# VHH binders against Mitochondrial mRNA pseudouridine synthase RPUSD3 (RPUSD3): the designs that were tried, part 27

Target 1, 326 residues: Mitochondrial mRNA pseudouridine synthase RPUSD3 (RPUSD3), of Homo sapiens (Human) (q6p087)
Amino acid sequence: LGVRPVPEDAGFGTEARHQRQPRGSCQRSGPLGDQPFAGLLPKNLSREELVDALRAAVVDRKGPLVTLNKPQGLPVTGKPGELTLFSVLPELSQSLGLREQELQVVRASGKESSGLVLLSSCPQTASRLQKYFTHARRAQRPTATYCAVTDGIPAASEGKIQAALKLEHIDGVNLTVPVKAPSRKDILEGVKKTLSHFRVVATGSGCALVQLQPLTVFSSQLQVHMVLQLCPVLGDHMYSARVGTVLGQRFLLPAENNKPQRQVLDEALLRRLHLTPSQAAQLPLHLHLHRLLLPGTRARDTPVELLAPLPPYFSRTLQCLGLRLQ
Key: E = the ipSAE of ESMFold2; O = the ipSAE of OpenDDE; V2 = 0.75 times the mean of E and O plus 0.25 times the DockQ between their complexes.

## First folded at step 10 (VHH; framework vhh_gefurulimab)

Design c4 (from c1 with S54Y S56D; at its last look DockQ between E and O 0.71; V2 from the best seeds 0.76)
Fold by ESMFold2, look of step 10:
Structure c4 (fold): chain B 326 residues (1-326), chain A 123 residues (1-123)
Amino acid sequence: as target 1 above (326 residues)
Amino acid sequence: EVQLVESGGGLVKPGGSLRLSCAASGFRFSNYAAAWFRQAPGKEREFVSAISWYGDTYYARSVKGRFTISRDNAKNSLYLQMNSLRAEDTAVYYCAAEPGLEEFYDSHEYDYWGQGTLVTVSS
């Protein structure tokens, strides 16, 4: 109606004001506040603060190459005026002592993911590596390995996930949907066959630590692939609701009911994670580009490996669930 | 039988304008992200601008505020309005398309390309 409740604790002095704080309310939600997960970007970042965060996120520098551990939730590119990795590259380049050269993106984890971003100050190097990554994927040689925590344990300990995917646009959001038995006409309509390899590294508390290696490029491919395994990625607030449960049996809901909903976790899982339902609705996506293989200097040399450490919230989840990365 | 055909290139003085067109056929262009890339002699192909299948636009920093990308899905066409042209904009401009992209800057992620149209900016 536009009338707010009147506070009841307005009449007491300094002593009563100090001692009138509700213990249960302060104890449950006190200093943890609006940022329940360590290692996320703060809300309301300035451009300067973002550049500082990205400079601190550098994990390797070699020749023209700069490697970042991108924080979850930072878009790589976006709408005009949006604060993105792409939008601050000039400032980042300058802050790294490359003021006469401009960094460009060679490869990056997406907005919802965390992990490796490879940048280059040399256009020829960037083009060569981009070509290398594309050729490797098409030859079914994986170069990128993601780590994910899943709600549910895949039935097989390793395997392939194949699905034809298309985009749908609902309420200003791009959604990725699977297409059953795609025809040649479907391919011309923008349906793309996708492939990922997976391997379960650890299991515990009804969850799994899974390594994912995409061999195709499609928006939200890994999240949807894990939904198709009935094991949504933890923090997947776009696709996890496509997995339903009846009498303990998981199943896929019909594709036409693909509206995004915040992930809902079982009460037992919430207890294991030490999260309230409100905190779980803010759970970051547990999908991290952990490892990237680069070509060796000579053709006979072994590939060079780049690593990005797991974010603090990811490591905390592993501890809570009793999962270990080998 | 998938085709992308660019047109509208030519010689123009600095500060002038050109409008590039790209006609698509043989696939449902409206379901694809579409982009303009350019390549100057002796240089790598570089990202200019992209438009998502639902209409969001993206620009390289060097062209932001001067170039405008648009699409007409009824005509299966992509456009680039180029204003305030500079000598540095001299290049062959290419139209590209790909379904399902989340990021638009990597030319190696596009399977469909036009032959290119030359834009020359000189006095």
Scores: ipSAE 0.726, ipTM 0.878, lowest interface PAE 1.1, mean pLDDT 84
Fold by OpenDDE, look of step 10:
Structure c4 (fold): chain B 326 residues (1-326), chain A 123 residues (1-123)
Amino acid sequence: as target 1 above (326 residues)
Amino acid sequence: EVQLVESGGGLVKPGGSLRLSCAASGFRFSNYAAAWFRQAPGKEREFVSAISWYGDTYYARSVKGRFTISRDNAKNSLYLQMNSLRAEDTAVYYCAAEPGLEEFYDSHEYDYWGQGTLVTVSS
């Protein structure tokens, strides 16, 4: 019984064609100018550069909706001639291949904050979602969640911040000022009752990672609310001076006598953050619109969650402080 | 009672001009942001222009360079000067006010509204 020699399987020499990965064009990282903090927009950005930056900031596209992670310091709206998100929407729309309808802002983080911007190429969708957000807020159902790093730790791990706020022009600066025990007359004078929910997520090195959910809209509401908790937001160079410290005890200073000043961090915190006082004076506001809840497609559907990743400078701060976003 | 009353709407030819007025009463208008919105037939309400409580002005791109928003706090009045009017500017124009706004583009953030005034741009 002749054992037929099993033919030697011709080893398919898989010539590993070293597909020379095209040498990724070394995007000449132009000298990342020594911006002390990564993820900030350069100063004096051109309109074209802003459009490119915003295109790169797109985190999601679903149907008519475009979600951006807006960098800190970019205004949504502004004065004539000011470079804003609103001012470049046509170019952004075009750059994204949207031919027929311009993107409209549905929901956005403010100028000083980073994070989610929701845009829509459909006006009806935009209107519907705007209405949803407003209705939810009025029904005390928060839809927006901000992350903040605070200098200080709130006394409670969670709670509600209620304050009446007004706008005042003090020494050439528009400031949000809390009002104690507002009367009906004060309300008619432009005082608004404001409400935010807060939750402390993590603490470390005398700082806290705090989630904030505003239920009202008012200029600098979250910054002022955290000041009222005696825990100013890190990088808050407008309102942080309203918190004084004597013998380790924090207290609220009157607005009338405390002009906006650069936030002063203690030496321990500076060391922990690996910052010089000069660098700390340039620290960006650590306020990020992290999450938005959209309505489900159907009334019974679970809400859709939009997320914007933390900016690099924010993440670095968390790392330095040993704070984790769960 | 807080009231906003628009006036100055009407029929105008393309390229013409119109000035809208909004009279505020029942509150300290000077401490409020004020805005103009418009709604064309069959379309959603859209932002036109806003003026902050301090006087900073904001415009939709579609009206920028043609419209001018202004306020007279002594008269508790808001104005919209509309120049170089186009057929696409045909709409009911609404005056709105809200304290403490940082962003002015969302009509749903305004609690006080007028009844509107019709602007028709037609040849």
Scores: ipSAE 0.829, ipTM 0.919, lowest interface PAE 0.6, mean pLDDT 90
ESMFold2 (binder alone), look of step 10: mean pLDDT 84; pTM 0.865

Design n12A (from c1 with S107A; at its last look DockQ between E and O 0.76; V2 from the best seeds 0.76)
Fold by OpenDDE, look of step 10:
Structure n12A (fold): chain B 326 residues (1-326), chain A 123 residues (1-123)
Amino acid sequence: as target 1 above (326 residues)
Amino acid sequence: EVQLVESGGGLVKPGGSLRLSCAASGFRFSNYAAAWFRQAPGKEREFVSAISWSGSTYYARSVKGRFTISRDNAKNSLYLQMNSLRAEDTAVYYCAAEPGLEEFYDAHEYDYWGQGTLVTVSS
């Protein structure tokens, strides 16, 4: 009974086809084109490119929550056909592997500001957090902290800015305008009393790094509040013209006679920032939603802090001015 | 007293149309942003549409192309034309208003609300 020798070891030569990982075409990030300011969204982004940019902007994911560092200039909501955060939420959700539940916006920085956007894939969580923010604000507990660089130094190192604001349509532009001594009638006509806290963190070269905590919501509130302090935010091309300077003294100009103009920086500041006047005219708004406080998991738990790093252009400005965020 | 009063809700078949109205009183409605929110049974209140004081319109994705928000400032009225209605559109629809809003999606940012009107889409 001849035990036919079991033919040996067909050595599966696993030719590890070194699949040459396609040399990821290092698309030579073409010289980050002459955009004077790093960290801005390119103009004319496709929907796909925006989704990719937002995916890359994710700073944290915890449970149903997704935290983004939104670039300056991206609107959260907009007109039909406008490319906005809202408009790409479904695609963003998919890109993040969220199959069944679409992300919704819980809290976001405005169009002109950079910084934190909090999203939730859970509607109940979103609602709960929105309620929390509203209640905190009503209780005058700030939950949002913005960083701003201002042209000028506030007279006080810290304080409260109170102003009544209204919207006006001036020469085809919607503007926020302060109202002196609002009456009850004015309130019924759409005037809103607004409140922000501010703290000067650092000063240098005639500029300040300021933390701002809004306790009310109104269009361009923080920009207008800083204008009222005679220290417009750097890159505020809408409201900075409301601050005039005569013989080194700053004063507030009437809204009616001062149309939005590109912010004009003095020569000393331009030199410090290493900017030409033309570049300065394109300076992005230096307003960044830096911190959000969330409720703890339990009522007695310490608040959870969300942070968004400063955008590169903002950081550069701080370096040029010798300002440090402590 | 500031008041918002919704009307125009009712029963409609899938694919049908309905027009909601909101009548504002006691304030200068023309200077306010106005919005529609809806709340389905057992669900959270959700944003439907908004119109700024300047007339810019905003829509939730779920209703885009089907719903149209409009306002008549002379009549202090807000409208929502709803076309191609679906079962998922069944909800109580609320009118809201707030001055100075930049973002319209958060219901908690609105101080003035109507009592709501029920829209039922059923075969």
Scores: ipSAE 0.802, ipTM 0.911, lowest interface PAE 0.6, mean pLDDT 90
Fold by ESMFold2, look of step 10:
Structure n12A (fold): chain B 326 residues (1-326), chain A 123 residues (1-123)
Amino acid sequence: as target 1 above (326 residues)
Amino acid sequence: EVQLVESGGGLVKPGGSLRLSCAASGFRFSNYAAAWFRQAPGKEREFVSAISWSGSTYYARSVKGRFTISRDNAKNSLYLQMNSLRAEDTAVYYCAAEPGLEEFYDAHEYDYWGQGTLVTVSS
């Protein structure tokens, strides 16, 4: 596909020069907000409001299957007492007319990402699909495609990202760190070899629209994989600071820089996005589970495609940067 | 040799208690997420409880308040204290582990499994 960034310099941006959010934001609450990102889940959401938001987020229903477009920032699971997807499944089931049938999570985008969640009211269907997704991944047949906006353009237009990753506790925070040349002992101590496929769909304004397909499961895998490409995901406030820049050349900083820090964008990018540095520090993660392939009704059938629309803040970013999903 | 071995299952009357153990060998399980799953005859395997490598605990709705998961790093072991047992808790209980999981409920995401220990709750 030919990548042609769309010129988007209008010389005008309400949220970049004005503290009030744009008119018509359905996720804006309260008198005035400093969060110019449309489509986010409101803070201080009640349990009932969360159930209503999730019911409105249904994008497909087929037999026992319910497909949602999950808002960014909603945890799937969590500590007792937290509002999570899991915690409201009984109320959601009631709201959808499935009163005596429990909804099970088959596949979900994580807390920090947005996008597809697949639920089932049938435990046998849930187990079959979970098995299908795992077996497909292990056979190197990806079923999940994420869209991401990256700060930076990967050197290759497509490829594989391989890295050994471990969890580490740093300054009171659990982080994912790469391990170079892992030993057999490292593997037994919880280091896992990870793999993602990527494809650059569009470039513009020093940024890329990237499709990512994980072939392994590890916490924050896609964020760290993009850091290793020197192209952090936009809104990555956990890992982006691991990439340093000197005279326009990017490099990975030493391990002492693993501490999470708010993402810092250069002045040209801030201008293109119409954001102040303080607003950019509040950017939502631009990582969206956009597509899932399900098996057809029979083994010979063509896989069924589920799609979740991009969130409004994601689409706005694409417009500001002249990027198109094609 | 990497191995998980469950023990502590048995026959218990309704309202009773059991403590399950899972001993890990050949790897340092404290760097893994660890979980209990169960499978009743004729039913699908279901999530019971998990403990993250950092110590956060998670419970299925059906067992919350009755079951307690814990681990002992010195003994490289995982435990499940089961109280107020009900007939529907009758199942084979499995210990599982996997590095780097963020969500714990999908049994197919775990590569390391024990052989299971039978818990029977009946009068």
Scores: ipSAE 0.709, ipTM 0.876, lowest interface PAE 1.3, mean pLDDT 84
ESMFold2 (binder alone), look of step 10: mean pLDDT 84; pTM 0.858

Design n13Y (from c1 with H108Y; at its last look DockQ between E and O 0.60; V2 from the best seeds 0.63)
Fold by OpenDDE, look of step 10:
Structure n13Y (fold): chain B 326 residues (1-326), chain A 123 residues (1-123)
Amino acid sequence: as target 1 above (326 residues)
Amino acid sequence: EVQLVESGGGLVKPGGSLRLSCAASGFRFSNYAAAWFRQAPGKEREFVSAISWSGSTYYARSVKGRFTISRDNAKNSLYLQMNSLRAEDTAVYYCAAEPGLEEFYDSYEYDYWGQGTLVTVSS
């Protein structure tokens, strides 16, 4: 009685083909045209071109809300005749198929920053959200998170930046200036106490990826706050000159004697970023409104997060520096 | 005490003109951005115009070319010249001030407000 040999179970050797994630070939972006940095608005855009660009910048549409990823350098409001987000809202509304109600701005990143702009076609919704943001601010609950790349690494991995700020007109430019030990009188004279939270997310090549959460609003608050940390934001051509370096030690320079100058990067950083000094002088501000927290649909609901992806130039910088947004 | 007091509101015919004034007291108004907002009956408050502390002016599209914002720092006063008034301009107009503003469109960014003045545009 011949014991038929039980066929050997062909062990399916699941060779887990470790798909080598293709090493993201730093695609040598071929001679991309005259703009050194991708994701910037061309100079001298027509009104129509801006509307098209903004349409393309839509990242989300939910109910009456339209979320944009605003390019760096576009002002929300401006002078008469200036091309701004506000100035093209009617056309943008039409282009998005909104017939009767024009979009209004609920919350936006500033001119020099990129990132989230929240629009609403419903005035009541807009008002509700604005009230929410104001209440959150008063309660010192951050609702906005910015990403910044800094030249330098903050001394602490996280913390609070508190500074009194004022505006000064210096040589035809409006500048934000820190005020030491503001008095009550100073406050009545336009000095505002400001507060931001910060967290260092990553460090590399003498730079940092920093998350910033402003709890107050003041012109160029985040730029000046980072200068006070002796780590100016990359592309900050207004306030970076207020940080001096002697024998490798950074220090704060007085505002009175330090006019806005193009940010000067050291040779090591230039090499790492693959930039010439001339290109570095045109480096866009690396400040991006990345996340907004909205109230839940119901009072007990978890907050809703809006996200804007990083601009291409920002992402490139992170890649060059070996920084990752977790 | 910081105060903003609006005046100059009233009844005007369509196509008419009106000048609003806002008197500031209790703070150094010259160092503040100032703005006009309006609220029509049953509507939300909306941005009308703003002037920075440096004198740069900003307008909502709906009023651009018709309204002119100005300030007199010596008098601690803000003005809104309204021309070519329309029925849709009917609202309570509010004066607001805030230091260090970069964007002027959000009413909730302003800490100081007046009580408002009523503008009625009617035939």
Scores: ipSAE 0.655, ipTM 0.860, lowest interface PAE 0.7, mean pLDDT 89
Fold by ESMFold2, look of step 10:
Structure n13Y (fold): chain B 326 residues (1-326), chain A 123 residues (1-123)
Amino acid sequence: as target 1 above (326 residues)
Amino acid sequence: EVQLVESGGGLVKPGGSLRLSCAASGFRFSNYAAAWFRQAPGKEREFVSAISWSGSTYYARSVKGRFTISRDNAKNSLYLQMNSLRAEDTAVYYCAAEPGLEEFYDSYEYDYWGQGTLVTVSS
């Protein structure tokens, strides 16, 4: 009666996971594959293999700036000894010919999301860009745009999502929990008001392609914001179970008593995606930091746009659902 | 009402040690991520170390193995044990706190700051 997580590859494995799934197909995953989704990190990467993967993930280099397309599931920070983006920055810097210059993270997508990471070998440049991003967010001028596929279609085609959020430790897991009508005491206890903008780009098969622009920073903000819209992000195995369904009507369950559960997709959606329920429980999070706007050289210049290509699993999902970016 | 107060700075010879403290008041510190940053004269503020609200620790490469961050949530306090000090460690050290952060290294993401304590490493 202990903790019963969804079966994952537990124990020691020496073999690195390879990219075995073909691109550009709406076909079913292979009948024997552990990971039917292309573009994911192998489970037991060495430090050298991670550095090689990150070098291959470079999408742009300009002056001190290095831009990566981060694979889904790579944490930016973590516990001591854990293999993370932060932990391998020295090796990445050396592999890019920067020698003693330290790469610093300017902006990154979170662990469960994929997409843009902006690094700088110049501390002054890193500081100026970090200031720019923070001040732009606080002025309600978003610079980061995520793409997400949602299970469900938001009621409005665009809008703002506001929620007070807190971190809570539940059943050995750190979770983000919404707080209704937060008191002064709640705020002093670490509750933070959060804000995201959203825009529905396309709909199909009961799903939506949604652009999300966070205007605040809080752990798991975008996933929880979409849960509050009753449209969890596809592959959200932490928060999607907070949305219940009875006779096609969706509602929020109280989060205080729930532990994370693997996302459950309805039968029609499983067929459209060509997935079994077991494969759907391994679905990667469909949340991708697709676009960053950087300041131009001068105040009069147009902002510089950085783009990260969608991962193969994300593109496959769009194809299966008849969705596309415009 | 939220307040962070650093102490423990001073003059130390190279190879010496110091222990910095940061006392928090006016909020429940245990629910926040906390970090040390430093700024040398004429330089940008830089990340030194952080500890998450769940106790995970993070270190800048320049201080890893020499510095140890810790927190005492019962005393609402953050600490930085600095060993094997070098001249390049000379700076004003700041403590900072913020709920809900995943990127502890970005100083602009913290809203709560102390006033700083000066550490000078010289012969």
Scores: ipSAE 0.631, ipTM 0.844, lowest interface PAE 1.9, mean pLDDT 84
ESMFold2 (binder alone), look of step 10: mean pLDDT 83; pTM 0.856

Design n31Q (from c1 with N31Q; at its last look DockQ between E and O 0.87; V2 from the best seeds 0.79)
Fold by ESMFold2, look of step 10:
Structure n31Q (fold): chain B 326 residues (1-326), chain A 123 residues (1-123)
Amino acid sequence: as target 1 above (326 residues)
Amino acid sequence: EVQLVESGGGLVKPGGSLRLSCAASGFRFSQYAAAWFRQAPGKEREFVSAISWSGSTYYARSVKGRFTISRDNAKNSLYLQMNSLRAEDTAVYYCAAEPGLEEFYDSHEYDYWGQGTLVTVSS
């Protein structure tokens, strides 16, 4: 009942429009209230509208596996009552004709990222693939590739980013902070060594298109790793302020300046993107889970590649900056 | 030595209640996400519930409204109150912990595990 949203009809003017976008939903507000970028989910989305959007986001189905291209800003999990990917999986399963089989998440891009979500209607398949991804990462064999647009060009065209990270609660916000030279005692205090590989695919307009392959799992790892390269991800409103610039030279600001601030882009970059400062403060994170490698059906088969197309706002940014993927 | 030790399992009739406990030692428990997983005979290990390092709670749909997770960081303990138990809740229940998780449902992302406590729901 009510899986597909009912279209607005002409007889209900603004009143009918209000039924489609109720203000009193479990989402209270955005920080600035205006997000002009193409391809984002609408504000105050209903459950039925979310299920329909996710069904439209299916990019592949094979056996028990369903692959989605998740929109930026959709949480994977959340508190009871919050509208999340997990919260609508039963309705999505019914909408896809899987009836009583519940979809399980095998791998998903996080809330602030866009891109691949891999679901399975078979618990055994889900467990096997989750184990495969973890074992591959532990063996330093990457299976996930993200695309990012960065403000700044990394000094090296490819390499590894290693950092010890911990979680901190600062001014009411949960943040990821680097730890220099972690001891064995630091590991017991919740510090984790992290690793990502990166490759610069293209440069232009003082920005780079970067491929990132995480080999560890830690909250906000890729954003913080790119901050440590002095090249914050475009749309990173949590960590980008940790990078300062003096006379064209970039540096990490002292640890005291680890509080989140809306990303500030220089005037030349704003012009290239055709954005006002107010619009730039609304930039979505340009971090997209673009590719996953799965094992072949037989042990000796080559890996199977899953792809999620770049979101429209991501593609527009590439066009404005003269960057190309491949 | 890092240890997680579960207790409170047992035999209970359908509709009954149990409270599971997990005692943590050898690490700063307050900095870790903590979770309950369960594994029924012949089935895959599955997510039950988690609590983040900052106190947010998460539940599998199958247990939402019947189970309550909580933690006491001063006592380095994790709890699972299990009400309205059903035959399908029969499993070995495991306590797990991991730093830095943002998503809690994948058991393969946790490095620290207890030995498990058996819950049997049978009439």
Scores: ipSAE 0.754, ipTM 0.893, lowest interface PAE 1.2, mean pLDDT 85
Fold by OpenDDE, look of step 10:
Structure n31Q (fold): chain B 326 residues (1-326), chain A 123 residues (1-123)
Amino acid sequence: as target 1 above (326 residues)
Amino acid sequence: EVQLVESGGGLVKPGGSLRLSCAASGFRFSQYAAAWFRQAPGKEREFVSAISWSGSTYYARSVKGRFTISRDNAKNSLYLQMNSLRAEDTAVYYCAAEPGLEEFYDSHEYDYWGQGTLVTVSS
């Protein structure tokens, strides 16, 4: 019974033609077109693009904590269907290699501001830090420091801004408005006493670099506080119109008669900033959450400082004005 | 005195529905942002949903498409319609309110709280 030699299966060397996947022409994203302001999120970002942008915005990772430098204009929370930080947290978590636990927001800059967002993959850590921030605030220990560029120079180099604020619906827009001499009744009607510390860091060209430390939370608190100082934040197209100028003197205008308008800069400032009036009308808010103080690892340890670098458009403004963040 | 009182909690089967209510008193509720938070046993309190004073609504991803927050300012009431309930939705649900909030996700930013109502989702 002749054992027929099993024919040596000619190993079809499937030359895996490494089809050179055409080097996807990295379409050199053409020079990010002359958007006058670098560091802004493009309009109409996809969900994927936002996740990529946020991944690129990571400035630090320590243990369960992820620190982002959030671009100006990105909301943390929003309406259903709105693209927000919250809406992409699962994808961001995955993109960062976090398998089991989704990132939670511990603390974040608001929609209109740029800067620090602190995330945690540990719910207990998140809760602990949130409690810390709240306790510090209640104890009037500032933990957040914002940088702002203002049109105008505050009268004092440092101080406290105290104001009672409320929300009002004026001509279809939700606005924060100051309330003079709030009564107990006003407090029960949604008026909140607010407090911020401020320090002028630098001045130049009729502008100031100001550090702001809010001790209370209220919608647009820092913008309104600076308006009350008669120095609206650059790019504040909501509240800047509340400051009038007559014969070089600034004064506060009533909220009732002054609808939100694009901020109007004087010609001298426009020249310094190398902006046209049209470009100035699109100037992003120059409010940046620059520093957060975290508790030390131990109760006696020095606080941990988180920093977010200034966005490019902000830095450009400082350069144009001759202002330096020391 | 400022008070928030939750109601409508109870036992429900998976896939079922429940409507929570929160009655506000002692303040002008219409000027406040309002939110629902929940706390499951052994877990941290988490954000569920919020509604601004202007009526804008916000949801945690885990409840989006299933829960609906609403308010009746005339009745000083906040509601949470919960549909398609899951076992993981089992928690004590708390009503909270705060004026002037920009972000609604942090429970520590709310000064006014209810006592909570228990929702149990079990087969």
Scores: ipSAE 0.772, ipTM 0.898, lowest interface PAE 0.7, mean pLDDT 90
ESMFold2 (binder alone), look of step 10: mean pLDDT 85; pTM 0.874

